# Ledger of designs, part 5: VH-VL binders against Lon protease homolog 4, chloroplastic/mitochondrial (LON4)

Target 1, 223 residues: Lon protease homolog 4, chloroplastic/mitochondrial (LON4), of Arabidopsis thaliana (Mouse-ear cress) (q9m9l7r79to301)
Amino acid sequence: VIALPLPHKPLIPGFYMPIYVKDPKVLAALQESRRQQAPYAGAFLLKDDASSDSSSSSETENILEKLKGKELINRIHEVGTLAQISSIQGEQVILIGHRQLRITEMVSESEDPLTVKVDHLKDKPYDKDDDVIKATYFQVMSTLRDVLKTTSLWRDHVRTYTQACSLHIWHCLRHIGEFNYPKLADFGAGISGANKHQNQGVLEELDVHKRLELTLELVKKEV

## First folded at step 6 (VH-VL; framework fv_mosunetuzumab)

Design t15 (from a4 with heavy chain Y107A Y110I)
Fold by ESMFold2-Fast, scan of step 6:
Structure t15 (fold): chain C 223 residues (1-223), chain A 121 residues (1-121), chain B 112 residues (1-112)
Amino acid sequence: as target 1 above (223 residues)
Amino acid sequence: EVQLVQSGAEVKKPGASVKVSCKASGYTFTDYYIHWVRQAPGQGLEWIGWIDPYSGGTKYNEKFKGRATLTADTSTSTAYLELSSLRSEDTAVYYCAREYDYGSGDAFDIWGQGTLVTVSS
Amino acid sequence: DIVMTQSPDSLAVSLGERATINCKSSQSVLYSSNNKNYLAWYQQKPGQPPKLLIYWASTRESGVPDRFSGSGSGTDFTLTISSLQAEDVAVYYCQQYYSYPTFGQGTKVEIK
């Protein structure tokens, strides 16, 4: 799959993310993928030091535009997200996150755009009827309902998830009540005030109970 | 009623390819992984691979890598197994089975009825 | 790959008597973080697909009679049929799902 670097945050499964693709070769490749059976790309968070992380998003984007092949693969996280190419309008590409991917090797290190081989990751199976994971799930749900009802800090994050959440808070509350364990963990992390490193940690955690615990810690900070 | 219904028996020559279908009904097709398992006459069960109908992501048993292709069509709720370069030892009943991706015990709770593929000259 | 070995290959049991099938894995299928054994049991009758009986080593699938029970942990597992009925004549398979799925070779249960 084509490897798309993300400068600011990882793409969490279930979320929409607009990106701007200024490289005409990359844009053309995405347009071609969208015309084929598999309109997908891999979205990978750019590695960055906390000390170099600043309000200079334009500088980060300029550096990212110049990274190619082997240099680019060395600067992105190994675990990313299978991204459906929902729409392309000019330079704007709308991605929808599906599932976790792990880069196994670079297909062509000198070719533009960067293409990688990936393993599609699967959540470790869990017993949904186990009392311990069930208790954690309901704690996450309860905390999220409190966050959604009592604070506006989440509003900018919720806008990127679903049409239901954009229409009214009560539609969003009803919608999340239907979430299974992995969906709830991903949703909670994605709408929390978590930094990119914390969200990357959630994305990398294939044990659903551990992922729910990570999400619970993140959303408790919002209450 | 949750069901997986497979296509009918196939007879193929060595070197040919075969494509078996598995149509899902009674549940949300994209919520469950679909696995493919085969059983040669008088032998046990052998796992071929899985497909995630939601993402189209796949995983294959190394033994079948390069010969098996798993696909899914969400508009018809149908999963497909294509096996190429057929040999006589590929003669088997091929099953599709669902694994509950977000549930208790990802053992295979629903199975297709099976498709007999016979490879002979 | 995790290799699953069943014993015996076949057994004959009288109606109403206990049938016991053993399954060994080449490595542990117990996940320490959740204390669960990733082990399932299936029943297969001639001309039919396998039917799930037990998952998580000891949890009985909905609709499966109480006479079927699973036990064991780590590498050694047992399927027990407490009082064999005529309808229980079948081949039984164990399966691990700790890693990529692998199955035992099967145990044929017959009436004496």
Scores: ipSAE 0.432, ipTM 0.769, lowest interface PAE 3.5, mean pLDDT 85

Design t16 (from a4 with heavy chain F108M Y110V)
Fold by ESMFold2-Fast, scan of step 6:
Structure t16 (fold): chain C 223 residues (1-223), chain A 121 residues (1-121), chain B 112 residues (1-112)
Amino acid sequence: as target 1 above (223 residues)
Amino acid sequence: EVQLVQSGAEVKKPGASVKVSCKASGYTFTDYYIHWVRQAPGQGLEWIGWIDPYSGGTKYNEKFKGRATLTADTSTSTAYLELSSLRSEDTAVYYCAREYDYGSGDYMDVWGQGTLVTVSS
Amino acid sequence: DIVMTQSPDSLAVSLGERATINCKSSQSVLYSSNNKNYLAWYQQKPGQPPKLLIYWASTRESGVPDRFSGSGSGTDFTLTISSLQAEDVAVYYCQQYYSYPTFGQGTKVEIK
């Protein structure tokens, strides 16, 4: 799978993300992938650049054109997201996050664009009828409903969620009630004000109860 | 009402490949992982791998990695197992099975009827 | 690989009597964070696919008669049939899902 580096935030499952691909070789490879009916790539967050001025974490400078092969693989997190290539229009590519991936190896150091082999990750099994995880789930749900109803957060964040809840808060509140435990944890993290490292931590956590707890901490900060 | 219906028995020569289908009905196909398990005559159960029909993601038992390919077609609610480079030791009943609940465990609540694959010269 | 070993390989039990099947894992299948045992039991009759009986070591699947019960923790597990019926003649398998799935070799239950 083609490895697409993300500079400012990870792709959370269930969300769409527009990216701009200026490298014509990468863009051509993505177009070919869609033509062959294999419309997927891996999306991986860039690690900190080790700059002493990296306190400007909101920077969206395009470093993508400079990083190739082994240098790129050393600069991305091993855990990322299987991204469906929903559309390509000019340089804009719309990605939809599906599930977590872990890079196992690089296909070739000299490959351009970077192609990696991945393991498809699955959440650690959990007993959904267990009272403890159920209690955490309801706390996340309650906190999210409070955040969505009492703040303007839903206007900025929920519009990037793929399930139809971008038009009105009431549609979103209805959809949330139907979410399973992993989906609620991912949704809450994705709409929270969390920084990229906190969201990467949520993405890497395969224990669903622990992921719900991480999400709960993130959404409580919005109240 | 929830059912997994598999394709019919196959007889193959050594070195050939076989593709077994598993058609789901009575539930939302993309909400459940599908596992593949085989059973040689008179032997126990052996896990081959799983596929997530929603993402197309797969996981294989290392013993079958490189020979087994799991795919799913959401338009027909059908999962497929393709096994290549067949040997006589691959003679077995192949089962597809639905994971109990989406993401809640690698144990299976609904099983297909099984497909007998015989590999002989 | 977590290796699952069942005992005995076969047993004959009279109708109405208790049948006990043991399952041992090569390493613990108890997850300390949730205190759950990642262990399931299946019943397989000749010519049929396996049928789920028990999951999480002791939770009975819906529709499974209450004469079937699971117990144990860590590495040692037991499936008990409190009063064997004729329809219970089958091979029984334990399965761990703590790691990628592995099954025991099976225990054949016959009428004495």
Scores: ipSAE 0.547, ipTM 0.794, lowest interface PAE 2.4, mean pLDDT 85

Design t19 (from a4 with heavy chain D101E S104R)
Fold by ESMFold2-Fast, scan of step 6:
Structure t19 (fold): chain C 223 residues (1-223), chain A 121 residues (1-121), chain B 112 residues (1-112)
Amino acid sequence: as target 1 above (223 residues)
Amino acid sequence: EVQLVQSGAEVKKPGASVKVSCKASGYTFTDYYIHWVRQAPGQGLEWIGWIDPYSGGTKYNEKFKGRATLTADTSTSTAYLELSSLRSEDTAVYYCAREYEYGRGDYFDYWGQGTLVTVSS
Amino acid sequence: DIVMTQSPDSLAVSLGERATINCKSSQSVLYSSNNKNYLAWYQQKPGQPPKLLIYWASTRESGVPDRFSGSGSGTDFTLTISSLQAEDVAVYYCQQYYSYPTFGQGTKVEIK
């Protein structure tokens, strides 16, 4: 799959993310993937600079245009997200996150669009009926319900996951009540005010109970 | 209510390919991984691989490396196993099986009826 | 791969008597973080696909009779049929799902 670097935050499964692809070789490769009925790419968060001093958004965008092949693969996190290419309009590409991926190797060393081989990751199996994980799930659900009831600031973030949540809070609360454990963990993390490193940690956690616990910590800070 | 219905028996020559289908009904197709398992006559069960119909992601048993291809068509709720370069030892009943709900484990609550593939030498 | 070994290969038990099937894994299938054993048991009758009986080593699937029970932890597991009935004649398989699925060789249960 084509490896797309993300400068600001990881793509959480279930979420929509608009990106702007200025590299014409990358854009052409994504258009070709859609034409060939293979509308997927890998989305990987960029690792931070070695210095603690400033990367503005514009500096990060400039770096993305310069990183190619092996330099790029060394600058992205190994774990990312399978991204469905929902639409391409000019330089704007809309991605929808599906499942976690792990880069295994680079396919083409010198090609401008970095292409990688990936393992499709799967959550560690869990016992849905175990009281401990069930208790954590309901704590996350209860905390999310409280946060969604007390603030309108999350409405924009909620819209990136589902349109049902943008219509009225009551419809949103009913909708999320039907989420399975992994989906709730991902939704809560993506809606929270978590920084990119915290969200990357959530994405990398394949143990669903531990992921729910990470999400609970993130959403509790919003209450 | 939940059903996995597989295609009919196949007889193939060595070196040929076979494609077995598994049509799912009675549940949301994209919410469950589909696994493929075979059973040679008088032998035990052998796992081939899984496909996630939601993402299209796959995993294969190394024994089937390069020979098995798993695909899924969400518009028809159908999963497929294609096995190439057939050998006489590939004669077996091939099952599709649904992983327990929501990734709870690679154990299987519903199975297809099985498809007998016979490879005549 | 995790290798699953069942014993005995075949078992003859009189109607109403206890049947015991053993399953050993080449490495532990106990996940320490959740204290769960990633082990399932299936029943297969001639001409039919396998049917799930037990998962998480000891949890009985809905609709499975109370006479079926699973026990054990780590590497050693047991399926017990407390009072064998005629319809229980079948081959039984253990399966681990701690890593990629692997099955035992099967144990054939017959009436004595």
Scores: ipSAE 0.566, ipTM 0.804, lowest interface PAE 2.3, mean pLDDT 86

Design u1 (from a4 with heavy chain T30D)
Fold by ESMFold2-Fast, scan of step 6:
Structure u1 (fold): chain C 223 residues (1-223), chain A 121 residues (1-121), chain B 112 residues (1-112)
Amino acid sequence: as target 1 above (223 residues)
Amino acid sequence: EVQLVQSGAEVKKPGASVKVSCKASGYTFDDYYIHWVRQAPGQGLEWIGWIDPYSGGTKYNEKFKGRATLTADTSTSTAYLELSSLRSEDTAVYYCAREYDYGSGDYFDYWGQGTLVTVSS
Amino acid sequence: DIVMTQSPDSLAVSLGERATINCKSSQSVLYSSNNKNYLAWYQQKPGQPPKLLIYWASTRESGVPDRFSGSGSGTDFTLTISSLQAEDVAVYYCQQYYSYPTFGQGTKVEIK
């Protein structure tokens, strides 16, 4: 798959993310993928720039244009997200996150755009009827209900996940009440005020109970 | 009710390819991984791989990697196993099976009826 | 790969008597973080696909009779049928899911 670097935060499964792709070669490759009935790419968070502490969006975009091949693969996290290419309009590409991926190797001679081989990751099996994981799930759900009731900021962020949550708080609460354990963990992390390192940690955690615990810590900070 | 209905028996010559289908009904197809397992006559069960219908992601048993291809069509709620370069040792009943509850275990609650693939000259 | 070995290969038991099937894994299928054994048991009758009986080593699937029970931990597991019924004549398979799925070779249970 084409490896797309993300500068600001990882793509969490279930979320929409607009990105701007200035490289016409990358845009052409994405359109070709859609044409071939394979409308997917890998989305991977950039590692921090150790030599520069620049937080400027403009400077980040300039760095992305210069990173290719081996330099790019060494500057992105190994675990990322399978991203459906929902639309391409000019330089704007809308991605929808599906499941976690792990880069296994770089495709030889494929430096521009960077193409990688991936393993599709699957959550470690868990006993859904175990009281401990069930208790953690209900704590996450209870905390999310409280946060969603008390702030419009969280309601605004939820618009990037589902149309139902943008209409009214009660529709949103009804919708998330039906989430399974992995989906709730992902949703809670994605709408939290977590920084990119914390969200990357959630994305990398395949133990569902541990991922729910990470999400609980993130959403509790919003209370 | 939950059902997995597979395509009919096939007879193939060595070197040919076979494509077996598995049509799901009675549940949300995208929410469950589908696995493929085969059983040679008088022998035990052998896992081939899984597909996630939601993402299209797959995983294969190393023994079958390069010969087996798993696909799924969400519009028809149908999973497919294609096995190439058939040998007499590939003669077996091929089963599709649904993974338990939204990826919570690689054990299987519902199975297709099986498709007998016979490879003979 | 984790190799699963069952014993005995075949077992003849009188109606109403206890049947015991053993399953051994080449490495532990106990996950330390959740203290769960990643092991399932299936029943297969001639001409039919396998049917799930037990998962997480000892949890009975809905609709499975109480006479079926699973026990064991780590590498050594047992399926017990406390009082064999005529409809229990079948081949039984253990399966690990700690890694990629592997099955035992099967134990045939028949009436004595």
Scores: ipSAE 0.616, ipTM 0.820, lowest interface PAE 1.9, mean pLDDT 86

Design u2 (from a4 with heavy chain D31E)
Fold by ESMFold2-Fast, scan of step 6:
Structure u2 (fold): chain C 223 residues (1-223), chain A 121 residues (1-121), chain B 112 residues (1-112)
Amino acid sequence: as target 1 above (223 residues)
Amino acid sequence: EVQLVQSGAEVKKPGASVKVSCKASGYTFTEYYIHWVRQAPGQGLEWIGWIDPYSGGTKYNEKFKGRATLTADTSTSTAYLELSSLRSEDTAVYYCAREYDYGSGDYFDYWGQGTLVTVSS
Amino acid sequence: DIVMTQSPDSLAVSLGERATINCKSSQSVLYSSNNKNYLAWYQQKPGQPPKLLIYWASTRESGVPDRFSGSGSGTDFTLTISSLQAEDVAVYYCQQYYSYPTFGQGTKVEIK
């Protein structure tokens, strides 16, 4: 798959993300992918510079323009997200997150734009009827309902969720009540005020109970 | 009620390819992983791989990488196994099987009836 | 690659008597973080696909008679049929799902 670097935050499964692709070669490759009914790319968060303390949109865009092939793969996180290419309009590409991916290697015949081989990741199996994970799930659900009712998070963040968390908070509250354990963990992390490192940690956590615990910590900070 | 219905028996020559279908009904096709498992005559069960119909993602047993291709068509709720470069050792009943709850384990609550693939000259 | 070994290969038991099937994994299938054993048991009758009996080593699938029970932890597991019925004649397979799925070679249960 084409590897798309993300400058500011990882793509969480279930969420929309608009990105800006300035490189015409990358845009052409994404258009060709959609034409061939393979409308997918990999979305990977950029690693922080070893010497950089400040995140800058302008500096990040300059880095993205100059990083190619081997240099780019060394600057992105190994775990990312399978992203459906929903639309391309000028430089704006809208991605929809599906499931986690892990980069295994670079495709040597396709370095510009960067193309990588990936393993499609699967959550470590869990017993959905186990009391401990069930208790954590209900705690996350309860905290999320409280956060959504008492804050404005649904206004700014929840409306970017692909399963139509709707025009109204009432519909969103009903919708999340149907979520399975992984979806709830991902949703909660995605709407929280978590920084990019915390969200990357959630994305990388394949143990669903541990992911729910990470999400619970993030959403508790909002209440 | 949940059903997985597979295509009929196939007889192939060595070196040929075979494509087996598995049509799902009675549940939301995109919410459950589909696995493929084979059973040679008089032998035990051997896992081939899984496909996530929601993402199109796949995972293969190393033994079958490069020869097996798993696909799914969400518009018809049908999963496919294509096995290429067939050998006599590939003679087996091929099963599709639904993973229990989405993400809860690589153990299987519903199985297709099986498709016998015979590879002979 | 986790190798599953069953014993015995074949078992003949009289109607109403107990049948015991053993399954050994080459490495532990117990996940310490959740204290769960990633092990399932299946029944396969001639001409039919396998049918799930037990998962998480000891949880009985809905609709499976209570004469079927699973036990064990780590590397050693047992399927017990407390009072064998005529319809229980089948081959039984254990399966681990701690890693990618692997199955035991099967144990054939017959009426003596």
Scores: ipSAE 0.518, ipTM 0.789, lowest interface PAE 2.6, mean pLDDT 85

Design u3 (from a4 with heavy chain D31N)
Fold by ESMFold2-Fast, scan of step 6:
Structure u3 (fold): chain C 223 residues (1-223), chain A 121 residues (1-121), chain B 112 residues (1-112)
Amino acid sequence: as target 1 above (223 residues)
Amino acid sequence: EVQLVQSGAEVKKPGASVKVSCKASGYTFTNYYIHWVRQAPGQGLEWIGWIDPYSGGTKYNEKFKGRATLTADTSTSTAYLELSSLRSEDTAVYYCAREYDYGSGDYFDYWGQGTLVTVSS
Amino acid sequence: DIVMTQSPDSLAVSLGERATINCKSSQSVLYSSNNKNYLAWYQQKPGQPPKLLIYWASTRESGVPDRFSGSGSGTDFTLTISSLQAEDVAVYYCQQYYSYPTFGQGTKVEIK
């Protein structure tokens, strides 16, 4: 798959993310991929060279467009997200996150755009009926309901979610009640005010109970 | 009701390829991983790999990597196993099986009826 | 690879008597973080696909008679049929899912 670097935050499964692609070669490759059945790319968060929080968005974007091949692969996190290419309008590409990926190797050295081989990651199996994970799930659900009712976070962050949560708080509250454990963990992390390193940690955690615990910590900070 | 219905028996020569189908019904096809498992006559079960019909993502047993290809067609709710460079030891009943509830484990609640693939000269 | 070994290869049990099948894994299938054993048991009758009986080492699948029970932890597991019925004649397989799936060689259960 084509490897797309993300400068500001990882793509969480279930979320939309607009990106801006100025490189004509990358844009052309994405347009070609979009014509295939189920068009996909890999979306990978950039590693910090020093401190990402100290860099301006414009400066980070300019640096990204200079990185190619091996230089780029060494500067992105190994774990990323399978991204469906939903739309392309000029330089703006809308990605939809599906599942976690791990880069295994570069397909061709110094190829432009960067293409990588990936393992499709799957959550560590868990017992859905276990009391401990169930208790954590209900704590996350309860805290999210409080966050959605008592803050304005749902207006800005939830708008980027692909489900009914983009419409109205009551529809969102009903909708999340149907979420399985991984989906609730991902949703909660994605709407939280977590920094990019915290969200990358959630993305990398394949143990669903541990991921729910990470999400619980993040959403508790919002109330 | 949930059903996985596989294609009929096939006889192939060594070096040929075979493509087995598995048509799912009675549930949302994209919500469950599909695994492939084979069983040689009078022998035990051997896992081949899985496919996520939603993403098209796959995982293969190293023994079959490079020879097995798993695909899925969401418009027909059908999963496929293609096995190339067939050898006599590939003679087996091939099963598709549905993974128990979304990521909860690589154990299988519903199985297809099996497809006998015979490889002989 | 995790190797699954069953014992015995076959056993003959009288109707109404207890049947016990053992399964040993080459490494632990107990995940310390959730304290669960990643082990399942299947029943297979001639000409049929396997049928799920037990998962998480001891959880019985819906619709499976309560005479079937699973026990054990780590590397040593047991499937017990407390009172063998005629319909229970089959080959039984253990399967680990701690890593990519592997199955035991099977244990054939017959009536004496």
Scores: ipSAE 0.590, ipTM 0.812, lowest interface PAE 2.2, mean pLDDT 85

Design u4 (from a4 with heavy chain Y33F)
Fold by ESMFold2-Fast, scan of step 6:
Structure u4 (fold): chain C 223 residues (1-223), chain A 121 residues (1-121), chain B 112 residues (1-112)
Amino acid sequence: as target 1 above (223 residues)
Amino acid sequence: EVQLVQSGAEVKKPGASVKVSCKASGYTFTDYFIHWVRQAPGQGLEWIGWIDPYSGGTKYNEKFKGRATLTADTSTSTAYLELSSLRSEDTAVYYCAREYDYGSGDYFDYWGQGTLVTVSS
Amino acid sequence: DIVMTQSPDSLAVSLGERATINCKSSQSVLYSSNNKNYLAWYQQKPGQPPKLLIYWASTRESGVPDRFSGSGSGTDFTLTISSLQAEDVAVYYCQQYYSYPTFGQGTKVEIK
């Protein structure tokens, strides 16, 4: 799959993300992918620049334009998201997150755009009837309902969720009651206002109970 | 009621490909992973791989990588296993099976009836 | 790969008597973070697909008679049929799901 670097935040499963693709070669490759009825790419968060004390979005975008092949793969997180290419309008590409991916190898080091082989990741199985994970799930659910009812800090984040949660608060409250454990963890993290490192940590955590605990910590900070 | 209904028996020559279907009903098809497991006559069970019907994502047993292809059609609630470069050792009953809960366990609550694939010598 | 080994390969038990099937894994299938054993048991009758009996080593699937029970932890597991009925004649398989699924070779249960 084509590897798309994300400068500001990871793509959480279930969410829309608009990105701006300025490289004509990358944009053309994404358009071709959509034509072939296999409209998927990998979306990977950029690693922090540890050599710089402060960075801006302009500096980050300059780095993205500069990084190719081997240099780019070394600057992105290994775990990312399978992204459906929903639309392309000029430079704007709308991605929909589906599931976690891990980069296994680069297809060609001289290839532009960067193309990688990936493993599709699956959550570690869990016992949904275990009292401990069930208690954590209901605590996340309860805290999330309180956040959705009493605060508006999450309002813009809810708009980017793919399942009809942006129309009215009552639609979101009803809808999340039907979520399985992984979906609730991902949804809560995505709307929580967490920073990119916290959301990357959620994305990388395949143990569902641990991921629910990470999400609980994030949504509690919104109350 | 939950049902997985598979296509009928196939007889193939060595080197051919076979495509087995598994039609799901009685539940939301995209909520459950579908696994494929085979059983040679008189032998035990061997896992082939899984597909997530929602994303189309797949995972394969290393033994079958490059020969097995798993796909799913959400419009018909049907999963497919295609196995290429068939050998006599591929003679087996092929089962599709539903993962117990969405992402909660790689163990299987509902199984298809099985499809016998015979590779003629 | 986790290798699953069952014993015995076959056993004959009189109606109403206890049947015991053992399953050993080449490495532990106990996950320390949740203290769960990633092990399932299936029943397979001739011409039929396997039927789930037990998961998480000891949890009985809905609709499975209470004469079936699972026990064990780590690498050593047991399926017990407390009072064998005629309908229990089948091959039984253990399966681990700690890693990618692997099955034991099966144990055939027959009436003595």
Scores: ipSAE 0.546, ipTM 0.792, lowest interface PAE 2.3, mean pLDDT 85

